# Designs tried in a protein design chat: VHH binders against Probable histidinol-phosphatase. Part 27

Target 1, 306 residues: Probable histidinol-phosphatase, of Schizosaccharomyces pombe (o14059)
Amino acid sequence: MPISSHSHSGQFCLHAQGKLEDVIQEAIQQGFQSFSFTEHTPRDRVEDLYPEELHLQPEDLFKTFDEYVNEARRLKQNYGDQINILIGAETEYIRPESVELLKSLNTKYNLDYFVGSVHHVNSIPIDFSPELWQKALQHVGNNPEQLFIDYFEHQYDLMQRLHPLVIGHFDLICLFAPEDAKEVFKNSKSVWELIQRNIKYAVSYGGIFEINTSAFRKGWKTAYPQQRLLELMVEQGAQLTLSDDSHGPHQVGLNYHLAKSYLDKCGITSLCMIEKGPDGNGTVVKNVTVDNVWSKFVGTNGITNT
Short names: E, the ipSAE of ESMFold2; O, the ipSAE of OpenDDE; V2, 0.75 times the mean of E and O plus 0.25 times the DockQ between their complexes.

## First folded at step 9 (VHH; framework vhh_7nfr_2)

Design j5 (from j1 with S31D; at its last look DockQ between E and O 0.72; V2 from the best seeds 0.00; counts 0 for: pae E 2.4 > 2)
Fold by OpenDDE, look of step 9:
Structure j5 (fold): chain B 306 residues (1-306), chain A 122 residues (1-122)
Amino acid sequence: as target 1 above (306 residues)
Amino acid sequence: QVQLQESGGGLVQPGGSLRLSCAASGFTFSDYYMYWVRQAPGEGREWVSVINSGGDSTYYADSVKGRFTIARDNVKNTLYLLMDSLKSDDTAVYYCAAPFEDYYGSRSFDSWGQGTQVTVSS
């Protein structure tokens, strides 16, 4: 019975598909035992809007997020007997000041948890396009090592200040890294020291690292994170969860078979499932076996390398 | 694969009208916001109009507000742009676009067509 700790819908994300209700129905259909709604948090500055959002203002994003939370609650009420539903959000950490907004959102909506994600380095998106990744590189003097350092410093700041329960796609910075930059990533002592620091810190407060299968549809041979990182996480005592980071019903549970193979290869035998705490207060983390997670799994979205 | 094919452009006099169409295929059209963008000679691409998936919400750039109307037919997988009271400044290549994530995980906001030329001249 599969789980996903990180997902999106077309109803509340412009580059995703399907209604939120369609997403949860698909999850139920596939036999998911737990599924989390985690739409992106809004952004409060015009300069942080993406190209597809040029018609919008920050106020529109906040309205959208409000509608998301309300819809998520409705769906939880309607489908919660069939599947464990969590209502969270994926962070948009663009700059240190972003944390204040994230905290305010948590106060307002009482979310179950955050997926702690960093999609920007020095306020420049690094997972939008190769071009913007290059722009981020240029911003740091075309020094890939510095770019990676900054990314993990951002991640560390986010973790220290917000303590997100789930750490999203840990090595997202590598998505659009060219080969030469990837070599720097692999060989940089300074970068790996920061990586180790970040892993250790997350472990210290009970953070959970997601195995994010969206990497497969983006052409990776592994999930997020890559194998060396995953091994390091395990060595550090990290807890792991599984996410499809689906952007619509068609991606719910997508490439979970590849994730299983990857976990087996890495010797991973247990994952974490997030549940609501007693009396609806907070969250609790339960260990589930990898075999259990893939038991009775009926995937309908096929296999894709795209 | 995703395909967007624009049509309906042409030469018109100021004050004239045109209707552009965009035929979409290779994706679930009804699930996406759709955009009209345009690019004038020597200028950058600018958004013109946006319509949500269901068609019940529309947005317009200030420069075209009150003159242009965006619409969609989700059964026909077609996006439309009705352009009235055309001005010389509306001269541009018009493209339909949608936000996609490609094979490599890159988010794109582009047209997969050739665009359609709109020329407003006396």
Scores: ipSAE 0.443, ipTM 0.769, lowest interface PAE 0.9, mean pLDDT 93
Fold by ESMFold2, look of step 9:
Structure j5 (fold): chain B 306 residues (1-306), chain A 122 residues (1-122)
Amino acid sequence: as target 1 above (306 residues)
Amino acid sequence: QVQLQESGGGLVQPGGSLRLSCAASGFTFSDYYMYWVRQAPGEGREWVSVINSGGDSTYYADSVKGRFTIARDNVKNTLYLLMDSLKSDDTAVYYCAAPFEDYYGSRSFDSWGQGTQVTVSS
């Protein structure tokens, strides 16, 4: 029975589709046993708005997040006997001060967990477009090694100060990297030392790395993380979970058949599932077999005969 | 296949009016915020107006507020921009846009259509 630890909806995310209720109904229909709501956290400065948000003010984002939490709780009440629902958020770490905002949101809403994601390096988006990725590169003097170093230093700061339970799309910095930058990534001893440090740190506090299938829909032959990184995580004793990072009902369970093949290729036979603790207190992490995750899965999103 | 096709541009005198249309196909139009963006020669893209998926919230750049009206018809999958009191500095190619990810994951506001030229000149 499938799981997803990372998802979005068009109700609360401008670049996603469908209502949050449509998303959970699709997960139920596909046979999911656990599905987490993890909408993006609001940002508190105008310069932190994405290009699709330029008509808004930061106050609008906080209002939207409040509405998200209210709707998520309503849906958990209505559907929680059919599927395990967790209510969390995906971080927007933009600069060191971002962590204080994230802590304040958790204090206000008592979220089940964060997906700890870094979407900006030095306050510049790295997963919005190739143009903005190039601007992030220019900001560090056109030195790809330094850009990668900064990304993993930001990820480390987020880990140290927030302890996000789920580590989001570990290698997102590579999404728009051109071939010459990808060669630098592969060959940089400095970057790989930071990668190893970050994996070791997450393992030490019980963090769980997501295997995120959204990379397939963006043209990758692997999930996030790429195979070499995933193998290193396994060698270091990392816990792994699964997500579709869905941005609407059409993306629930998307490419999970490709994820199955990828996990088989990498020799992975178990994943973690996150549940509410006893009496609804806190969270509990338990192992599930890959066979169990795909058992009774009836989703067909992304299936082709190609 | 997602398609956005702009039309209705032309040459007008200052103070004149135009009505732009954007025909949308290949996606569920009523699920998305829609945007008008313009680009004058030698300049970057400038957002002009935004309308939410249901059509009940509209937003305008300060430079056009009170002169332009955005609207949508979710039955006909069509976006509109009614432009009144046109000024010379409104001269640009106008594009409709949505915050889509392409198949590489880019959400850039690259125009999805060819645009429609609006020229305001005596």
Scores: ipSAE 0.444, ipTM 0.759, lowest interface PAE 2.4, mean pLDDT 90
ESMFold2 (binder alone), look of step 9: mean pLDDT 77; pTM 0.773

Design j6 (from j1 with S57T; at its last fold request DockQ between E and O 0.84; V2 from the best seeds 0.00; counts 0 for: pae E 2.3 > 2)
Fold by OpenDDE, fold request of step 11:
Structure j6 (fold): chain B 306 residues (1-306), chain A 122 residues (1-122)
Amino acid sequence: as target 1 above (306 residues)
Amino acid sequence: QVQLQESGGGLVQPGGSLRLSCAASGFTFSSYYMYWVRQAPGEGREWVSVINSGGDTTYYADSVKGRFTIARDNVKNTLYLLMDSLKSDDTAVYYCAAPFEDYYGSRSFDSWGQGTQVTVSS
């Protein structure tokens, strides 16, 4: 009975596929016991629009998000008896002021939780393309260590100010890092001190780190986070959840077989499933065994004949 | 493998018309917004027109509003751009694009075809 704590749809994300309803139907079909809608939060500045959004205005993003929440609620009403559905959002933390916007969204929509994600360093997208990653690097004087430092400082600021329940793709900054930068990441004491700080802080307020399988479809041999980080998280007593970060029905449960292998390799036997609190307020985190999560799972996305 | 093949460009006089086509394959065409972008020599890429997945909503850059019309045929996996009242400033290589993510996670419009040259000159 798989779970996903982080997902998107083509209906509300330009680089995703399928209707939100198609996504949840696929999840149900695959045997998911819990599935979270977590579309991206809108941005209020024109300069923060992604390239594919240049035809839009910030107002359009807010409208889209409003429509998302309404649709998510509708779907929860219609499918909630078949599957545990949570309605959250993935953060766009671009600058410190972003937190105010995030809080306002939470006030307005009363979301179940945030996936605390950082997709920008110094307001430059770092997970859009290698080119933009390089731009981010250039912005910090072509110093990869500084780029990583800034990323984890952003993450820390987000966590301190918002306390997102789920920490999204912890090491996303490494996605487009060239080999030389990766070496810096591995060997930088400064960077790893911040990593430890961030993990410790998240643990302190009850944050959950997602095992995000989207890394596999992006060419990684591991999920987010990489193994060294995952080991550190475990060492610090971190709670873990599972996310496909699917961008459409075709990616629901994608590469969960690889995730299973990864978790086994790392000795992970328990994950966290998020539920709505019994009083209708807040969320409850329940432990589920890895065996349970993969029990009765009939999804085959990502499984190849080779 | 994603393939986008643009066609229909050519040399036309100011005030003339062209019809561009983009044949798409290797991805779920009907699931994506589709874009026309253009690049003139020495200039950066600029978006020209966007159409949603269903084809019922279209967007146009200010420079082409009222002159260009974007359309799509999801059965044929083809994107179109009708260009009327062409101006010299419309001279560029025109590409179709979609915001799909490649295997490496890149969302950049880097899977363009060869593009089609549009030259507006007297």
Scores: ipSAE 0.687, ipTM 0.870, lowest interface PAE 0.7, mean pLDDT 94
Fold by ESMFold2, look of step 9:
Structure j6 (fold): chain B 306 residues (1-306), chain A 122 residues (1-122)
Amino acid sequence: as target 1 above (306 residues)
Amino acid sequence: QVQLQESGGGLVQPGGSLRLSCAASGFTFSSYYMYWVRQAPGEGREWVSVINSGGDTTYYADSVKGRFTIARDNVKNTLYLLMDSLKSDDTAVYYCAAPFEDYYGSRSFDSWGQGTQVTVSS
């Protein structure tokens, strides 16, 4: 029965669709056994707003997040006997000071876990558009190696200071990288030393890397992370989980059939499922076989009719 | 296939009015916030106005507040921008946008329609 450790809704995310309730109802319909709500954390500076948010103020984002937690708790109360629901958040790490904000959110809301994601390098978005990706590159003197170094240093800082349970889309920095930058990524000894450091560190504190199927809908032939990175994670004993990073009901379980094929190709037979701990306190991590995750999966999102 | 097609631009004198339209297809128009943005020659892209999915909450950049009115018709899947008291600084290509991803994962506003030219001249 499938799982997702990373999801969003149009109720609380401008670039997503549908109500959070529509999302969980779709997951139940597809036979999911576990589904985590992980809406984006608010940003505290006007310069950190994305282009689609420039009509807002940071205070609006905090209000939206409060509404999210309230709705998530209502849905857990109403649907929690049908599906395992966890209530967390996806980090927005923009600068080193972001971590203190993230800690304060956890104190205020007692979230189940964070998906530890880096969407900015040197405070410039790297997953919004090719134009902003190029701006991030220009910020480091048009040196792709340095851009990749900075990305993984930001990821490391987030890991060290927050210990996010789930490590979000590990190689997101590659999404809009042009071919010449991808060649630098492939061949840079310096970057791969940082990759190894970050994987080793996450393993040391029990962090779990997500297999994130949203890469398929963006034209990748793999999930996040790409095959070479996934193989390295396995070699280093990393724990893995699965997510759709859904941005609405139409994306719940999207391309999970492709993910199955990808995991089989990479020889992966075990995943982690995250549950609420005993007596409703904390979280526990449980091993689940890949075969069990796909058992009774009836989702049709991403299946083409031929 | 998502499509946004802007129309209604043209040449107008200062103080004049125009109504821009944006026809939407290939997605559930009524589910999204919709945006007008503009780009003047040699300048970066500037947000102009935003309207929520139901049409009851609107936002305006300070540069256009009180002069422009955003509206939507969820039956006709059409977004509108009523521009009044136009001035030379309003000269730009105007684009409608939605904040969802294109085929390559980009949310950039320039990944949608071709825009409609508004020119305010004496």
Scores: ipSAE 0.492, ipTM 0.785, lowest interface PAE 1.8, mean pLDDT 91
ESMFold2 (binder alone), look of step 9: mean pLDDT 77; pTM 0.770
OpenDDE, look of step 9: ipSAE 0.482; ipTM 0.787
ESMFold2, fold request of step 11: ipSAE 0.385, 0.430, 0.426; ipTM 0.738, 0.752, 0.753
ESMFold2 (binder alone), fold request of step 11: mean pLDDT 78, 77, 78; pTM 0.776, 0.769, 0.776
OpenDDE, fold request of step 11: ipSAE 0.594, 0.629; ipTM 0.838, 0.849

Design j7 (from j1 with Y104W; at its last look DockQ between E and O 0.85; V2 from the best seeds 0.00; counts 0 for: pae E 2.4 > 2, unsure alone 64.4 < 65)
Fold by ESMFold2, look of step 9:
Structure j7 (fold): chain B 306 residues (1-306), chain A 122 residues (1-122)
Amino acid sequence: as target 1 above (306 residues)
Amino acid sequence: QVQLQESGGGLVQPGGSLRLSCAASGFTFSSYYMYWVRQAPGEGREWVSVINSGGDSTYYADSVKGRFTIARDNVKNTLYLLMDSLKSDDTAVYYCAAPFEDYWGSRSFDSWGQGTQVTVSS
């Protein structure tokens, strides 16, 4: 029975589709046993608005997040006997000050967990478009090694100060990297020392790395993280979970058949499922076998007959 | 592939009215916020109005509030802009847009149609 620890909806995310209720109903129909709501956290500065948010102010983002939490709680009440639902958020780490905002959101809403994601390097988006990725590269003197170093330093700062339970799309910095920058990534001892440091640190506090299938729909041959990184995570004793990072009902379980093949190739037989702790506070992590995750999966998103 | 076709522009006297349309195809129109943006001669692109997927939330730039009305018909996959009390500085090419991700995961908030010219002149 499948799991997803990272999801979005068009109700609360401008570039996604469908209502949050449509998303959870699709997960139920596909046979999911656990599904987490993890909408993006709001940003409190005008300069942090994405290009598609020209009509909004930061106050609007906080209103949207409040509406998200209310709807998520309503859906948990209505569907929680059919599927395990957790209510969390995906971080927006933009600068060191971002962590204080994230802590305040957790205090206000008592979220189950964060997906600890880095979508900006030096306050410049790295997963919005190739053009903005290039701007982030230019900011560090067109030195891809330095861009990668800064990305993993930001990730480390987020880990150290927030301890996000789930580590989001570990190698997102590679999404729009051209092939010559990807070659630098593969060959940089400095970057790989930071990667090892970040993996060891997450392991030390019980962090869980997501296997995120959205990379497949963006043209990758692997999930996030790429195979070499996943192998290093396994070598270091990391815990792993699964997500579709769905942006609507059409993306629930998308490419999970590819994820199965990828995990089999890498010899991975166990994943983590996150549950609420006793009395409804905190979280507890349960190991589930890869065979169990796919055992009643009936989703066909990403499968073709030819 | 996504296609957006704007129509309904023309030459109008100050104080006049126009109704713009945007026919959408190649995506699930009812799932997205839809946008009107405009580009005046010699200027950059300026947002005009936004409507949510269900049509129950609308947003307007300060320069057009009270004069323009955005609407959508999710059955016909059509976006509208009703423009009243037109002023000379409303002269621009008007475009409709949607905030989707492409195959490569790139998000782009650009005009997706050819646009429709609105000219307000005495």
Scores: ipSAE 0.390, ipTM 0.717, lowest interface PAE 2.4, mean pLDDT 91
Fold by OpenDDE, look of step 9:
Structure j7 (fold): chain B 306 residues (1-306), chain A 122 residues (1-122)
Amino acid sequence: as target 1 above (306 residues)
Amino acid sequence: QVQLQESGGGLVQPGGSLRLSCAASGFTFSSYYMYWVRQAPGEGREWVSVINSGGDSTYYADSVKGRFTIARDNVKNTLYLLMDSLKSDDTAVYYCAAPFEDYWGSRSFDSWGQGTQVTVSS
């Protein structure tokens, strides 16, 4: 029975597909035992809007997020007997000041948890396109090592200040890194020291690292994170969860078969499933076996590679 | 493969009207926000109008607000733009577009059509 700790819908994400209700119905259909809604948090500056959002203002993003939370609650009420539903959000950490906004959102909506994600380095998106990644590189003097350093410093700041329960796609910075930059990543002592620091810190407060299968549909041979990182996480005592980071019903559980192979290769035998705490207060983390997670999995998305 | 085919453009006098159409294929049309954008000679592309997947929410640039109406038919996989009270400044190539993420994870906001020329001139 599969789980996903990180997902999106076309109803509340412009580059995703399907209604939020369609997403949860698909999850139920595939036999998911747990599924988390985690739409992106809004952004409060016009300069942080993406090209497809030029018709919008920050106020519109906040309205959208409000509608998301309300819809998520409705769906939880409607489908919660069939599947464990969590209502969270994926962070948009663009700059240190973003944390204040994230905290305010948490206070307002009482979310189950955050997926701690960094999609920007020095306020420049690094997962939008190769071009913007290059722009981010240029911003740091065309020094890939510095770009990676800044990314993990951003991640560290986010973790220290917000303590997100789930750490999203840990090595997202590598997505659009060219080969030469990837070599720098692999060989940089300074970068890996920061990586170790970040892993250690997350472990210290009970953070969970997601195995994010969206990497497969983006051409990776592994999930997020890459194998060296995953091994390091395990060595450090990290807890792991599984996410499809689906952007619509068609991606729910997508490439979970590849994730299984990857986990087996890495010797991973257990994952974490997030549940609501007693009396609806907080969250609890339960260990589930990898075999259990993939038991009774009935879904075409989970058995095919696109 | 994603295909967008714009049509309906032409030469009109100021104050005239046109209706543009965009035939979409190769993706789940009803699942996406759809956009009209335009590009005038010597200028960059600008968004004109946006409609959500269900068609219940519409947005307009200030320059066209009150004059243009965006609509969609999800059964026919067609996007429309009704343009009334056309002005010379509306002269441009009009494109329909949608936000996508490619195989490599790169996001894009593009049109896959050739666009349709709208010329407003006396």
Scores: ipSAE 0.470, ipTM 0.778, lowest interface PAE 1.0, mean pLDDT 93
ESMFold2 (binder alone), look of step 9: mean pLDDT 78; pTM 0.777

Design j8 (from j1 with S108N; at its last look DockQ between E and O 0.80; V2 from the best seeds 0.00; counts 0 for: pae E 2.8 > 2)
Fold by ESMFold2, look of step 9:
Structure j8 (fold): chain B 306 residues (1-306), chain A 122 residues (1-122)
Amino acid sequence: as target 1 above (306 residues)
Amino acid sequence: QVQLQESGGGLVQPGGSLRLSCAASGFTFSSYYMYWVRQAPGEGREWVSVINSGGDSTYYADSVKGRFTIARDNVKNTLYLLMDSLKSDDTAVYYCAAPFEDYYGSRNFDSWGQGTQVTVSS
């Protein structure tokens, strides 16, 4: 029975589609057992607004997040007997000070967990567009190795200070990397030492790496993380979970058939499912087999008649 | 295929009026905020006005407040910009835009139309 640990909706995210209720209804129709709401956390500076947010102020983002939590709780009340719903958030780590904001959100809302994601390097977006990725590269003197180093140092700082339960799209920094930068990524001893450090650290506090199928819809032949990274995570004893990182009902369960094939190719037979703890306190992590995750899956998103 | 097609531009004298239209297809128009942006000669693109998905919240850049009105028709999938009291500073190519993600994951804010030229001269 399928699971997703990471999702969004157009109700609370300008670059997504549909209402949060449409998203959970689609997950129910596809036979999902567990589905996590993880909308983006608000940002507290005007300079941290994305290009589509130039008409907004940071206060608007905090209001939207409050509305998200209220709607998520309403949906959990209404649909919780049909599907396990977790209420969390996806981090926006922009600079070291971001972590205190993230902690304050957890204190205020008692979120179930964070998806620990890094979407900026040195306060510059790296997954918005190739142009902004190039600006992030220029900021470090056009040195791709340094850009990758900074990304994994930011990821490490987030891990150390927040202990996010789910580690979001581990290798997102590669999304817009051109081929020559990808070659640097593959061959850098310094970058791979940091990768090993970050994986080891997350394992040490019980962090769970997501297998994120959104990479397939963005033209990758693998999920996040790429195969070499996934193999290293397995060698280091990492726990894994699954997500679609859906940005609307049309993306719920999208390319999960490709994810099944990818996991089979890599010899992965077990995933983690996250559940609410007893009496609504905290979370519990349970192992499930890959075969059981797909045993009742009826989704057709990403399947074509061509 | 996503398409945004602007129309309604032209040459007007200062103080004149124009109404721009943006016909949208290939995506769920009613799900997105819609934007008007403009580009004057030798300058980058700047935002002019924004309207939420339902049409009940509108935003304007300070330079156009009180003179421009944004509207949308979610039945006809059409975005509008009513421009009154036009000034020479309003001369630009006007584009409509939406904040969606392309197939390769890029969130491109640039318009997918040709834009429509507005020229304000005496």
Scores: ipSAE 0.343, ipTM 0.700, lowest interface PAE 2.8, mean pLDDT 90
Fold by OpenDDE, look of step 9:
Structure j8 (fold): chain B 306 residues (1-306), chain A 122 residues (1-122)
Amino acid sequence: as target 1 above (306 residues)
Amino acid sequence: QVQLQESGGGLVQPGGSLRLSCAASGFTFSSYYMYWVRQAPGEGREWVSVINSGGDSTYYADSVKGRFTIARDNVKNTLYLLMDSLKSDDTAVYYCAAPFEDYYGSRNFDSWGQGTQVTVSS
């Protein structure tokens, strides 16, 4: 019975598909035992809007997020007997000041948890396109090592100030890194010291690292994170969860078969499932075996490599 | 594979009208916001109009507001742009686009068609 701790819908994300209800119905159909809604948090500055959002204002993003939370609650009420549903959000950490907005959102909506994600380095998106990644590189003097350092410093700041329960796609910075930059990543002592620091810190407060299968559909041979990082996480006592980071019903559970192989290769035998705490207060983390997660999995999306 | 094919452009006089069409295939058209963008000579690409997946919400750049109308037919997988009261400044290549993420993870607005030329001149 599979789980996903990170997902999106076309109803509330412009580059995703399907209604939120379609997403949860697909999850139920595939036999998911737990599924989390985690739409992106809004942004409060015009300069932080993506190209597809140029027709919008920050106020529109906040309205969309409000509608998301309301819909998520409705769906939880409607489908909660069939599947464990969590209502969270994926962070948009663009700059240190972003944390204040994230905290305010948490206060307002009482979310179950945050997926702590960093999609920007020095306020420049690093997962939107190769071109913007290059722009981010240029911003730091075309020094890949510095770019990676800044990314993990951003991640560290986010973790220290917000303590997100789930750490999203830990090594997202590598997505559009060219080969020469990847070599720098692999060989940089300074970068790996920061990586170790960040892992250690997350472990210290009970953070959970997601195995994010969206990497497969983006051409990776592994999930997020890459194997060396995953091994390091395990060595540090990290807890792991599974996410499809689906952007619509068609991606629910996508490439979970590859994730299983990857976990087996890495010797991973357990994952974490997030549940609501007693009396609806907070969240609790339960260990589930990898075998259990993939038991009775009837996923049509989990078989194809797109 | 994703395909977008624009058509309907041409030469018109100021004050004239055109209707552009975009035939979409290779993706679930009805699930996405759709965009019209344009690029004038020597200028960057700019958004013109946006329509949500259901067609009940439309957005327009200030430069075309009140003159252009975006519409879609989800059964025909077709996007439309009705352009009235055309001005010389509307001269550009017009493209339709969708904001979905490609195989490599890029979310750039991509045109899988050649665009359609709109020329407004007396």
Scores: ipSAE 0.399, ipTM 0.746, lowest interface PAE 1.0, mean pLDDT 93
ESMFold2 (binder alone), look of step 9: mean pLDDT 78; pTM 0.785

